VHH binders against q9vxt7. Designs and how they scored, part 10

Target 1, 187 residues: q9vxt7
Amino acid sequence: MPRPVLLIHGGAGDISDSRIAGKFAGIKQALRSAWGLLSPDNGSGGGSALDAVEAAVRSMELDENFNAGYGSCLNTSGQVELEASLMEGRDLRAGCITLLRDVMHPITVARRLMEKQRHTFLGGAAAQELALATGSERLQPGALVTEGARLTLKEFEDQVAQGKDPFFARTELTDDKPVPKTDPSGE
Short names: E, the ipSAE of ESMFold2; O, the ipSAE of OpenDDE; V2, 0.75 times the mean of E and O plus 0.25 times the DockQ between their complexes.

## First folded at step 4 (VHH)

Design P3 (framework vhh_8k46_1; at its last look DockQ between E and O 0.04; V2 from the best seeds 0.00; counts 0 for: pae O 6.6 > 2, placed apart)
Fold by OpenDDE, look of step 4:
Structure P3 (fold): chain B 187 residues (1-187), chain A 129 residues (1-129)
Amino acid sequence: as target 1 above (187 residues)
Amino acid sequence: AVQLQASGGGFVQPGGSLRLSCAASGFTFSDYAMGWFRQAPGKEREFVSAISGSGDSTYYADSVKGRFTISRDNSKNTVYLQMNSLRAEDTATYYCATEKIEYRITPSGVTAYVTTEYWGQGTQVTVSS
């Protein structure tokens, strides 16, 4: 059996040095989550590439370091609006979710959309309905909001109040703690 | 075959310290989270601590937070549990295990849950005056 290749990207942008270590840790966790499904040598092996990709993204959605779910950037109303997309290249299937709220794993909702093959892109109320109708749990309002996200929004608001161009506003928190820019573990 | 061998248990007085070790073989050590559990006579086995494969993340039961420290050396295929400020209620057989760490969103934030995959043999810890 050919060896699968898994690539994970942890995001780009104005990422401070202090956040780099957390991103490495999170990427490793995502890789491990996915690898457990891909590796035939693992007792839990038997998942598809699609399963592995979903598992990796699910891991990242719960890691504040990736602001893809828990700890997402807030809109101007202080709310989390989730997005996820999934594509299967063999049959050129795709599912995309936008403006989803209070759901733990938007990537799973995107997969469900892709598998139903009725629509490629759903947003807002329609996405919410799909999520709940297909078994996603509705979280308490604000469950995905972190203090870091609130602080980031506040910083944005302050910058706007100062007359600065919001185009250049930060989406990542800054921390003054010096950390290595590479993974010190060598893994 | 997966093998986990715990050691380092013994008798200590309250306030004392012990360091447990668990030597692992039969699998790629760094790919797996490792955990410690304990079971006292007449009680259910309970979670004590866990550490991710890379060692970047650690988890503790509330009852041992601030007193116990889990660590690992992937070059030696060994996980450790440093137990300080031991109490009588820490008396139990301690078990090492390979673990799967899952994350869930709770009202207080993201919480880690540990699911055991393989158990090692236990080592006895007795805290008594």
Scores: ipSAE 0.017, ipTM 0.260, lowest interface PAE 6.6, mean pLDDT 85
Fold by ESMFold2, look of step 4:
Structure P3 (fold): chain B 187 residues (1-187), chain A 129 residues (1-129)
Amino acid sequence: as target 1 above (187 residues)
Amino acid sequence: AVQLQASGGGFVQPGGSLRLSCAASGFTFSDYAMGWFRQAPGKEREFVSAISGSGDSTYYADSVKGRFTISRDNSKNTVYLQMNSLRAEDTATYYCATEKIEYRITPSGVTAYVTTEYWGQGTQVTVSS
């Protein structure tokens, strides 16, 4: 009998050792939040894998250790712009959301888009309308902004002022202090 | 050999309470997160609740939040599910299970995955309508 598995990768690009511990803790929380939703596909709808993936990503969207939801990278106006996408393998359905604001869980909006099957990619005002019409709460402006994200934007602006290529700027602050080596958890 | 023995099921009226137990052997119990799952006839197995190896973190399905409490006693190698305010929809066979997480930490980030390593046999809970 197949053993269902959920795998998460957190982080892409150069990440300081001091940030890796927080990402590890956040990934473990996300895996544990989704663990119970793993089940074999019974051939109708395939919803349990989607449920597990959505739960894991929702956990990461609440976690400031990631560039998702709370604590996301800021645009040059200091605001959070949200993206999420989702695809399932049985029928190759997908939903992609961009330029969403002030909604805690863009992954859930992406799932709602995928389930309607009318569009694959939606952004801006149309994505905003979908989110609110299908039950997302509108957060107060700034609710998703963190101090870490503000400092990262400041570093980006400083590099632009020095004539550096902003395309390669880090998405989170570097830590100049060494982090003690930590043994991995056993399997 | 690993054994997970669930017990404490039975028949109960709506609004009643039951306490399930899952006794574990054959592994270092405190190293594992534990969970409860349930399956009604003709339905997929669904998550009920989970608890970390230390007992400090607990998780609940929305359908049972506020009614069920998971706990563990690592000195007795046992996980418990206190089930209050039972409803007909809670009728199912209840299973305990162990979590398995593996991970790799690399300079580019953290990759980890979760699966279920062991399943116990179930105990029947029936809530009369």
Scores: ipSAE 0.291, ipTM 0.590, lowest interface PAE 3.0, mean pLDDT 80
ESMFold2 (binder alone), look of step 4: mean pLDDT 75; pTM 0.718

## First folded at step 6 (VHH)

Design Q1 (framework vhh_8k46_1)
Fold by ESMFold2-Fast, scan of step 6:
Structure Q1 (fold): chain B 187 residues (1-187), chain A 126 residues (1-126)
Amino acid sequence: as target 1 above (187 residues)
Amino acid sequence: AVQLQASGGGFVQPGGSLRLSCAASGFTFSSYAMGWFRQAPGKEREFVSAISGSGGSTYYADSVKGRFTISRDNSKNTVYLQMNSLRAEDTATYYCARMSWAYVEGSTVYYGIDYWGQGTQVTVSS
């Protein structure tokens, strides 16, 4: 039983102390969601590994500190365009959703594609139709846009106007960042 | 603009080796996890390997573990896949991708992809 490992690409913006704390809290919340499904005694009742993965990603999609749904970076037109992919190695099943808008949980749509259809990739209107047909609710336009995402787009535009490289340097991968230690020790 | 250019594919005999490269441009490379994926003729695209932004964590599909090694050089904005002991079943188009997130349990990977490269063909045959 190897422990699950989550690789989470950080949300938009510089990693300040408060943003670092938020990202680690989000990782912990995602792990708690997954662990609860895999460990019935921890409250959620037993579930499949796939159920646990979906729950963890859905938790990250609700957390504005992750570029995975709510709080996602804006395109140059100021819109949130969502992508999610899900691949199960044992059965070589896969689902990839692209160009999805106004849906809270792209990972759930990707899972529905993987489970119900032979197609690996789906985008645009077809992806929107699948999301609605499989129980996703359409959000009002702009519901997934956060103040942080708006500031990130503005700073991107400001950097481009100044002839600087755009915003990419300010998005962090949090999975390999050390957690600050409260008590210094070896190991 | 974000671009991912995979190269290094070719024709090799079983037991041979190839090294694939993925040259990235248009973003801060060290801030993103990168993955290699492959698609065999008539089959779905599958996960092969992933590496964290710093290079400190690597992950492999069971079918390639011990034979393939993923690495990166952040000073060159490049991800590599060293493929040893190649088998006929490794024949596929290999794609590199920028990952927005990934969950790994053993050899099973779940992920979000921001960008896909064009791919490079690997053929293992006698």
Scores: ipSAE 0.000, ipTM 0.158, lowest interface PAE 13.2, mean pLDDT 66

Design Q10 (framework vhh_8k46_1)
Fold by ESMFold2-Fast, scan of step 6:
Structure Q10 (fold): chain B 187 residues (1-187), chain A 126 residues (1-126)
Amino acid sequence: as target 1 above (187 residues)
Amino acid sequence: AVQLQASGGGFVQPGGSLRLSCAASGFTFSSYYMGWFRQAPGKEREFVSAISGSGGSTYYADSVKGRFTISRDNSKNTVYLQMNSLRAEDTATYYCARMSWAYVEGSYVIYGIDYWGQGTQVTVSS
């Protein structure tokens, strides 16, 4: 019998970076979470395939080592603003969500948008309304903020206050190499 | 209708080389990840290699990494698997597949197989 195949290509860099080691562990955990949803009889499942993708991303959204939900970087107001995008390759359907707040799983909202087949892109208040209307629970303000994210914002603000360019400091401490991209559409 | 036709299998001695081809029709070839899978008698069908629609990203099973190379020619709607340094354990029926994919949170996820091609037999024996 054909075995299900679940491959994730993400923005993970060199293994020597401790942050990257954490991201690899998170990807492996996401794959394990999604594995149970896939049919052992074949790799095709229609709706179960989308369920597997959603489960994998939801696992990443719970992992503070990913900038995908819990632990995301803070804006200048000290808040987490979330985005998520989902596109299926078969019919090229898409759902894109931006400027979403206090929702644990933006990917679920993006999937709901895609399934409605009405809009492909939604943000701000309209995205908040869709999330609540489709069963997402509203989190307490600040629930997605971690100490690491608070410290990063404070360090950034301190450098700006001192007249330093925080961009140059980051370039010195990390090599900020471009994330490899896969392009199934050829763009 | 979607069609995938695999070819290029045959007999080869250990250490030899073969190139498999998969000719595709009935869909926008450059928009899909394509993959190779194999199945030996009495064993499960296993992943071998995958390539993104543009050809910019390739993936390999650990057992074939460094020996096999996947490539594609979008002008000919064909995906290839170049197999070098072949071993007896590479003996299997090789299948070409069109892969279900999604782009989520800056990542591409391959979560299933839409269509299977017919197999081509590879036998590595002295």
Scores: ipSAE 0.012, ipTM 0.303, lowest interface PAE 8.7, mean pLDDT 69

Design Q11 (framework vhh_8k46_1)
Fold by ESMFold2-Fast, scan of step 6:
Structure Q11 (fold): chain B 187 residues (1-187), chain A 126 residues (1-126)
Amino acid sequence: as target 1 above (187 residues)
Amino acid sequence: AVQLQASGGGFVQPGGSLRLSCAASGFTFSDYAMGWFRQAPGKEREFVSAISGSGGSTYYADSVKGRFTISRDNSKNTVYLQMNSLRAEDTATYYCARMRWAYVEGSTVYYGIDYWGQGTQVTVSS
């Protein structure tokens, strides 16, 4: 019998060895979450493909080593502003959410946007409204902020205060990595 | 209609080589990831290799890494599987497939099969 396949390809983090290990652990956990939905319990081949993709990303959003939910980098006001994008390959449907706050799983909001066919891109107050209207729970302010994210922001602010180029500091701390793209080769 | 036609199978001795081809039609080929799967007698169909739409990313099952190479020619709407150092354990019907994919927050996820091609038989025996 044919079976669904789940392959995830994310770029390796390179700020530190421990952060790289955390990203690989997150990818493995995402694979386990998605395979749980796809594993056959009656020989039929498992669950919905979109459910599997959403489960994989939700797992990564709970992992502080991914900049995709809990543990995301802070803006200059010390807040987490979330982005998520999902493009489904079969029908080329897309949902993109930006500037979302106090919601654990922005990928779920992106999927709901895609399925409603209202817009393919939504941000700020409109994204907030969609998240709440479609069942997302509003978190307490600051719930998505981690100590690591606070330290990263502080370092950035210290660089700026000293008249240093924050882009130079960022470039020196990370290797040159592919940027996210809309095609399957991704990043 | 989407059509995928695999070819290039045959008989080969252990240590030999074969190149499989999969000709695609009915969709914009460069927009989709393609994969190769195989099914040996008495076994379930298993993943072998996959390639992104642009050809920039490739993926391999551990059992074939270093021996098989996937490639594609988007001008010919064809995906290839070059199989080297073939073993008796590689005997199977090989299927090409159009893969379902999603791009999410810096990661590309291949999460299933959209369309299956017809198989081509590979037999590795002395």
Scores: ipSAE 0.012, ipTM 0.360, lowest interface PAE 8.7, mean pLDDT 70

Design Q12 (framework vhh_8k46_1)
Fold by ESMFold2-Fast, scan of step 6:
Structure Q12 (fold): chain B 187 residues (1-187), chain A 126 residues (1-126)
Amino acid sequence: as target 1 above (187 residues)
Amino acid sequence: AVQLQASGGGFVQPGGSLRLSCAASGFTFSSYAMGWFRQAPGKEREFVSAISGSGGSTYYADSVKGRFTISRDNSKNTVYLQMNSLRAEDTATYYCARMYWAYVEGSTVLYGIDYWGQGTQVTVSS
């Protein structure tokens, strides 16, 4: 019989050895959250595939080692701008959210959009309105910003001010997201 | 900057074959799952196939199972879609995407995408 399969990626472009341990712990926690809903031991009802994926991504959005919410890279104004996408291939349903601010779980907003099927792609003010209308709490400005993200933006600004190409910055801030570190256990 | 460049589209007769390529740059390619999606005129964009970062796991939409094969070459930063036994209903613009997660159960595919590539047009007609 076919079993569900879950793929989860995580990390940042400039990760120390101590942060690698945190990344693996975060991935394991996300997998546990998703697997708990799919486990044969879930005698209390079980969850849908949507519930499982939402739980996994919500775990990653809370973990600063993942560029999915808390700890995400900053724009040039020092703010976190979030995006999430969700598509159900069988029914061709989709929900895509972009330019979302001060909301902890963009994946939940994307799911709400997909379930309503009014728009498949939503951003900015309209995305903010949907998030608040569907039960998301507006966080205090800056709640999703970490010290690491602030230092990364400062390094980017300093390189630009010196006339250097930011594409050669160690944290790859020319792209909105950090690049994950490759598998450190090649042995 | 992250770039995804899709190529290999074109005109082909029913029953023919095409191989699409997506060349990636600006990130550690082997650390990300990659996917192929398509959009026909007047229709929604739909999932076609996905492959894990290592290449050890592959996933397919029911409409393409047995006809399409996804693969990747991490030494060349490229993901491929081999399309066999093409049908008129496969006519679409095909997009590659960088995925930070994916979940598959039966014919249901759920995913998170953080980068979309430019499309390549595939037209299947006589």
Scores: ipSAE 0.000, ipTM 0.169, lowest interface PAE 14.1, mean pLDDT 65

Design Q13 (framework vhh_8k46_1)
Fold by ESMFold2-Fast, scan of step 6:
Structure Q13 (fold): chain B 187 residues (1-187), chain A 126 residues (1-126)
Amino acid sequence: as target 1 above (187 residues)
Amino acid sequence: AVQLQASGGGFVQPGGSLRLSCAASGFTFSSYAMGWFRQAPGKEREFVSAISGSGGSTYYADSVKGRFTISRDNSKNTVYLQMNSLRAEDTATYYCARMSFAYVEGSEVYYGIDYWGQGTQVTVSS
């Protein structure tokens, strides 16, 4: 029999040691949400694998430490553009949402696309219309923007203005070596 | 800003080989599982392969198992797909993707994708 394995890799860009605790807590919360659905009490009740996947991603979308909803990185216009995908191999069904704005849980919209429509890819105005038609509430513009995301965009813009390439900024020559193991203290 | 740039596609004869690359930037590459997907003309986009952040675990669609190999070089922020024994049915646009999560239950793979790369075209023809 195959063993169930759940792997969660979240976050955007480089993470400082001060953010590691929050990110780790978010990963644990997502795992608990998923495992609650996959391992029901007394074996009598439980959610589908799709329910588990949606719960895990929704947990990450609420967590500002993950680039998947609240706290997502900003485009150059200072806006959050959301994306989510979900696939089920058994029925050859998929849902992919892109260019979605002002919706807390893009993964739920992707699931509704997969379940209610035969279309597998939807973006922009059509994605917005589906989200509202299927029960998502429209958030006020800017509700998904965090101070951290705003500062990251400002730093990017400042480095570009100074003629620097933010993608190649290195603090030390040894920074190109991979970190072989996690050190939660950074000490 | 997250960027994923796929390359390495081209024309190849049946039985030939190609190696696709996906160069990533704008995030801590080793913290994310990465996947390859493909879409043939008139068909849905399908899962091809996935690799964990450390590279210690790999997963393959049955249609490519034994012929394709996924790998990554975290020092170069690049994920690769080595495609051997190519068949006409492998003709497709291949996409790389960053996975926010992934897990396997039996033969099923469940995942969330938060970024897609640009596609690279693979054509297998005589």
Scores: ipSAE 0.000, ipTM 0.114, lowest interface PAE 18.5, mean pLDDT 65

Design Q14 (framework vhh_8k46_1)
Fold by ESMFold2-Fast, scan of step 6:
Structure Q14 (fold): chain B 187 residues (1-187), chain A 126 residues (1-126)
Amino acid sequence: as target 1 above (187 residues)
Amino acid sequence: AVQLQASGGGFVQPGGSLRLSCAASGFTFSSYAMGWFRQAPGKEREFVSAISGSGGSTYYADSVKGRFTISRDNSKNTVYLQMNSLRAEDTATYYCARMSYAWVEGSTVLYGIDYWGQGTQVTVSS
C-alpha cells in the first residue's frame, strides 16, 4: 500500500553553504529522475527499485556538487578515480567498483557487476574492462575534471608546501574517494 | 497490512547501552532486508545499520561501527539494534524500516524504503 520511498543521505561534513545548496538541488533532481520509476500511480508499468536507484545516482554523477562522478576529487596526480557501490535490499546483493577512470556513470558499471558477474568487488583495469564490455563509453582523459576540483587540489598542495596539515581545512571534495565499504553509508 | 513497531528507547548516560527492537507483521519477514535509521531534531533521517533477509550480511554507518550491532530473529519477525558506548550525538528518534535497496558513493548514501516503523526516542545525557 505505501508507495516506495527514495531517500538520499549526503554527508553534512565540512561543506560550504553554496555546496549545501547544490547538494539539495541535486537531491531534488535525483528524486524527480527516480520517482516515476517507483510510483505505481502512473499505471504504465514502473521500473524496478534498482532502475530507480541507478537513475537517481546517474543524476548525481552529473552534478559537480557531489563526489560521485563529474567534479569528483582529484588524486595527487590530478586524475579522477571513481567509486560506486550498489546493493539490492532483499539479499543485499552488492556490486562495488573502485579506481575507475574516464567513465561517466560508475553506478551503471556497479550494477552490471552485481547482475552479471560472480565478483562483488572490482577495481582498476578490470573495472575499466567491465565498463567497456558492458556498454559504457570511454570519455576523453580529463572530461570529469572541473576547475573547482583543480583549485581544491592546488589549495591542498599549497597547504602541504607551507607545512600546514591540509586535513584541518579539507572538505569532502578534497579527499580521494575511500575504498568501498560493506555498509551503505560511507559516512 | 504491513506493520513495524519499534521499542526499547529511553534515557541513558554517555557510555551506556540500549537494545532497540522492531516487531514486524504483515509480510514474509525473512524475504526483506531491514534497516535502522535515526533523526535528530532539525536534521534529516540518516542511515544507521542494515541486515539482509537471511541475516548473512550486515552494514553500518561509519559513525556507529564497532559500537552498534544489528541482528534479527526471523522466527520472531524481529530486528534488533544493540547500541553500546552511547554518545550525546546518538540522541535521536530511531526508526526501523523495510528496505528495497541501498547505494553508497563516498559519503553519499541512497536507499529505498517502502515501510517505516514508528520511532523510539533515545536520549543520551547526564
Scores: ipSAE 0.000, ipTM 0.203, lowest interface PAE 12.2, mean pLDDT 66

Design Q15 (framework vhh_8k46_1)
Fold by ESMFold2-Fast, scan of step 6:
Structure Q15 (fold): chain B 187 residues (1-187), chain A 126 residues (1-126)
Amino acid sequence: as target 1 above (187 residues)
Amino acid sequence: AVQLQASGGGFVQPGGSLRLSCAASGFTFSSYAMGWFRQAPGKEREFVSAISGSGGSTYYADSVKGRFTISRDNSKNTVYLQMNSLRAEDTATYYCARMSWAFVEGSDVYYGIDYWGQGTQVTVSS
């Protein structure tokens, strides 16, 4: 059988040049993580396509340039609420997680859900319980919030206060601000 | 052998509608997620839409969200793409594909394709 090629596309609309560079770096790192599992020429290589997919997404969840895990946009209450969905076409299996907080890797929780049940959608307290029961680390509140995410929320609030339409995102303004490199504890 | 036959393309004016079909054979259709992709001349193939094996989950590229609808009929082994409010920028060859896996993070979609259909041309022009 021909070996499958892993293709990753960000479903991204309007991106500044600065964010594009960050996205490319993150995609490259995710592909490197996945390639290590699939490469037959590497003695340490080996794993399923699902393992490769999880590794790639976990890499992106640690990268603040992706709206996944660390660095996710804040809700109107200033909190990170995480979403992840994973679908395997061969067995009609799917796992969907919503409203998850203080967990580094929502994709791993979605995979654990899919492995336990064929089709399941889980959110809030139930998603939190599954994450902890399946080995996810409980993070301190606010550990997933970045300075960039706080600035984006502030810009949204400022536009609302000025009577402007907040649906016109000012990504260029947030790109002009220095964002410190942070490494959330748990690695 | 796995086969995917796309059809329903043609010429249409801006603001018009078309429905594409992809007839599948050679595998258990309901066990696989299916996707639609498109490629304009001189550009890479881009993701358009995806649907889970059961039809219970659908995903769309931001450029087509609200205008296109993906659906499937597992009794007929066919996946569909209803395209409304067509624009000149929608001009492309449209391909259906079988997904061995797919996942969604927020608005981002990631996938693995193991089989591609032949494609059907859509031209939006006055």
Scores: ipSAE 0.000, ipTM 0.271, lowest interface PAE 11.7, mean pLDDT 69

Design Q16 (framework vhh_7sr4_2)
Fold by ESMFold2-Fast, scan of step 6:
Structure Q16 (fold): chain B 187 residues (1-187), chain A 125 residues (1-125)
Amino acid sequence: as target 1 above (187 residues)
Amino acid sequence: EVKLVESGGGLVQPGGSLRLSCAASGFTFSSYAMGWYRQTPGKQRDLVADIYSGGSTKYGDSVKGRFTISRDNTKNTVYLQMNSLKPEDTAVYYCARMSWAYVEGSTVYYGIDYWGQGTQVTVSS
């Protein structure tokens, strides 16, 4: 069996040097989690590709250094609203979740949507109902909020109070509605 | 049903050339990265060459400069042009389809989800 390869394409956003190290560590952990599902050492040389991808993203959703799940940026009401998008190459099936709250792993909900539903896009209450119906646990309100995310929101609010242009200050915090993670303009 | 059918193997003299072909069916060929791998008895399969959907390529160290991977999306075929063949190149050569997914704005390439049956290449007199 050849050695499996997992490559995640994508760039880091504008972040401080101290958080760059955390992002590199998180990427390494995500790759190691996915590798375990495909590695010959674990007897998984022909394992599920989607399982490997989901494991990698779930690892990043637990890491507060990534804007995916735990530690995500807060909306203007101080809440975490989550997005996840997934499209698999085999059958070109897709699942997209938006405006999801109090669920640790939005990527798992996106995969369940892709696998169970005719529709490829779901948000808000319907997305939350799908998450619960397919085995996700509802977290207590605020469980996904970190101190870093609270400080970022306060910085945004302070800049607005000082008369600064919200668009200049923070792109993600200038709109009430989330921007889809698959939006090409967000590259 | 996904099928990968290799052809072009055989016996060749040291210093000779062979062109392997892999005819693919049962999926949208142009959307997938494809590769060639080789295996000798008692050893793991090793990377020979990969070609991504956009046309970029990657080669194993032992074949770089001698082998060329290419693809023809109109024929659903991936090729391996093998030049300056050495006895050490003797192996069963496998065509492979590389798994991919598009996740949150990124394309993720991971593992191999389908293998061809293999074609024998023997480099000897």
Scores: ipSAE 0.006, ipTM 0.274, lowest interface PAE 10.0, mean pLDDT 70

Design Q17 (framework vhh_5c3l_4)
Fold by ESMFold2-Fast, scan of step 6:
Structure Q17 (fold): chain B 187 residues (1-187), chain A 126 residues (1-126)
Amino acid sequence: as target 1 above (187 residues)
Amino acid sequence: QVQLQESGGGLVQPGGSLRLSCAASGFTFSSYAMSWVRQAPGKGLEVVSDISGSGGSTTYADSVKGRFTISRDNAKNTLYLQMNSLKPEDTAVYYCARMSWAYVEGSEVYYGIDYRGPGTQVTVSS
C-alpha cells in the first residue's frame, strides 16, 4: 500500500513544437530511468524517493532539451553556470548549489551537501570543491556547451543590438509555478 | 501508518464530469503538498495537478487546465479532483499522492512523491 512514486513537473510556455516534443521525450526517459527504483521492495522511506528523483534529474541533466547540466543557457561570456536546489519534506533537509562549473550533475552535488555537511547552501569555489571531493568528475571547459545554447546567446545579443528587451525574447514560461528565466546567463 | 484511499472513479461518457476524493490518514495532512497523478493504459505516470499544504497554491498539467479543479479540506483530511468536460484521453488510473519534497533547477520544478493510494479507474467512453 505505501507506494513510492516519482513525478516531474516542468515549466510550460511559449516554446516551439520541436522543443515541446524533446521535453516530453526527456521526461519519459527520466521517469523510465527512475521507475525501477520505485518499488516497495526497495523500501518506502525518504531515501528511496531521493534515489529515484536523483536518477530522474540526472537523466534530464544529460538531455539538452532541459535547462539543466548539459545544454544549459550560457552567460554573456559563453560559459555554463549551474545551479540545483533540493529539499526533503520528511526531515526538512535542504541542499542548494549555485555557480557550479564543469560538473555534469548538480543535483548529485546538492544531495551530497544535504546529506554530508551542515551547510545547506554553497556556491562558487566551495561548491566546486564539494563536487570534486565527493566523486564528481571535472569536465573539460566547454564540455557542457551546445550549439543550441550558443544560438540562444546569439539571439540574446541580436535582441540587445536591435534595442529590444532580451527578457521578452527569452521568456518561455508564462503560467507555470517555477520562476521564469530572467536572461540567458541563468540568473 | 500513512494511508491514502481514492474514490469516485467510474465509467462516464465524453463531456461528462466526475469528482474524485482521497481520504488521508496517519500523518499531519495540512503539512504536506498533495498531487493527483494518473497512468493511462500503456503510458507512463503524469502529474495532473498539485496543491500546497494550505491550499493557497495550485498547478495543473496543460492537458487538463481549465477542465479540472484540485481542492482540499484540511479539517476532513480529504483531497478532491473535480473533472469536467472529460475526454477519452483522460482514461487512466488516478492516484492520490503525498509530496515528500521538491527540487528546483532554473525554471523547472521536480517533485518527489513518497506515498500514493491504490488508485481509482476513470474510463471515458461511449
Scores: ipSAE 0.000, ipTM 0.164, lowest interface PAE 13.0, mean pLDDT 66

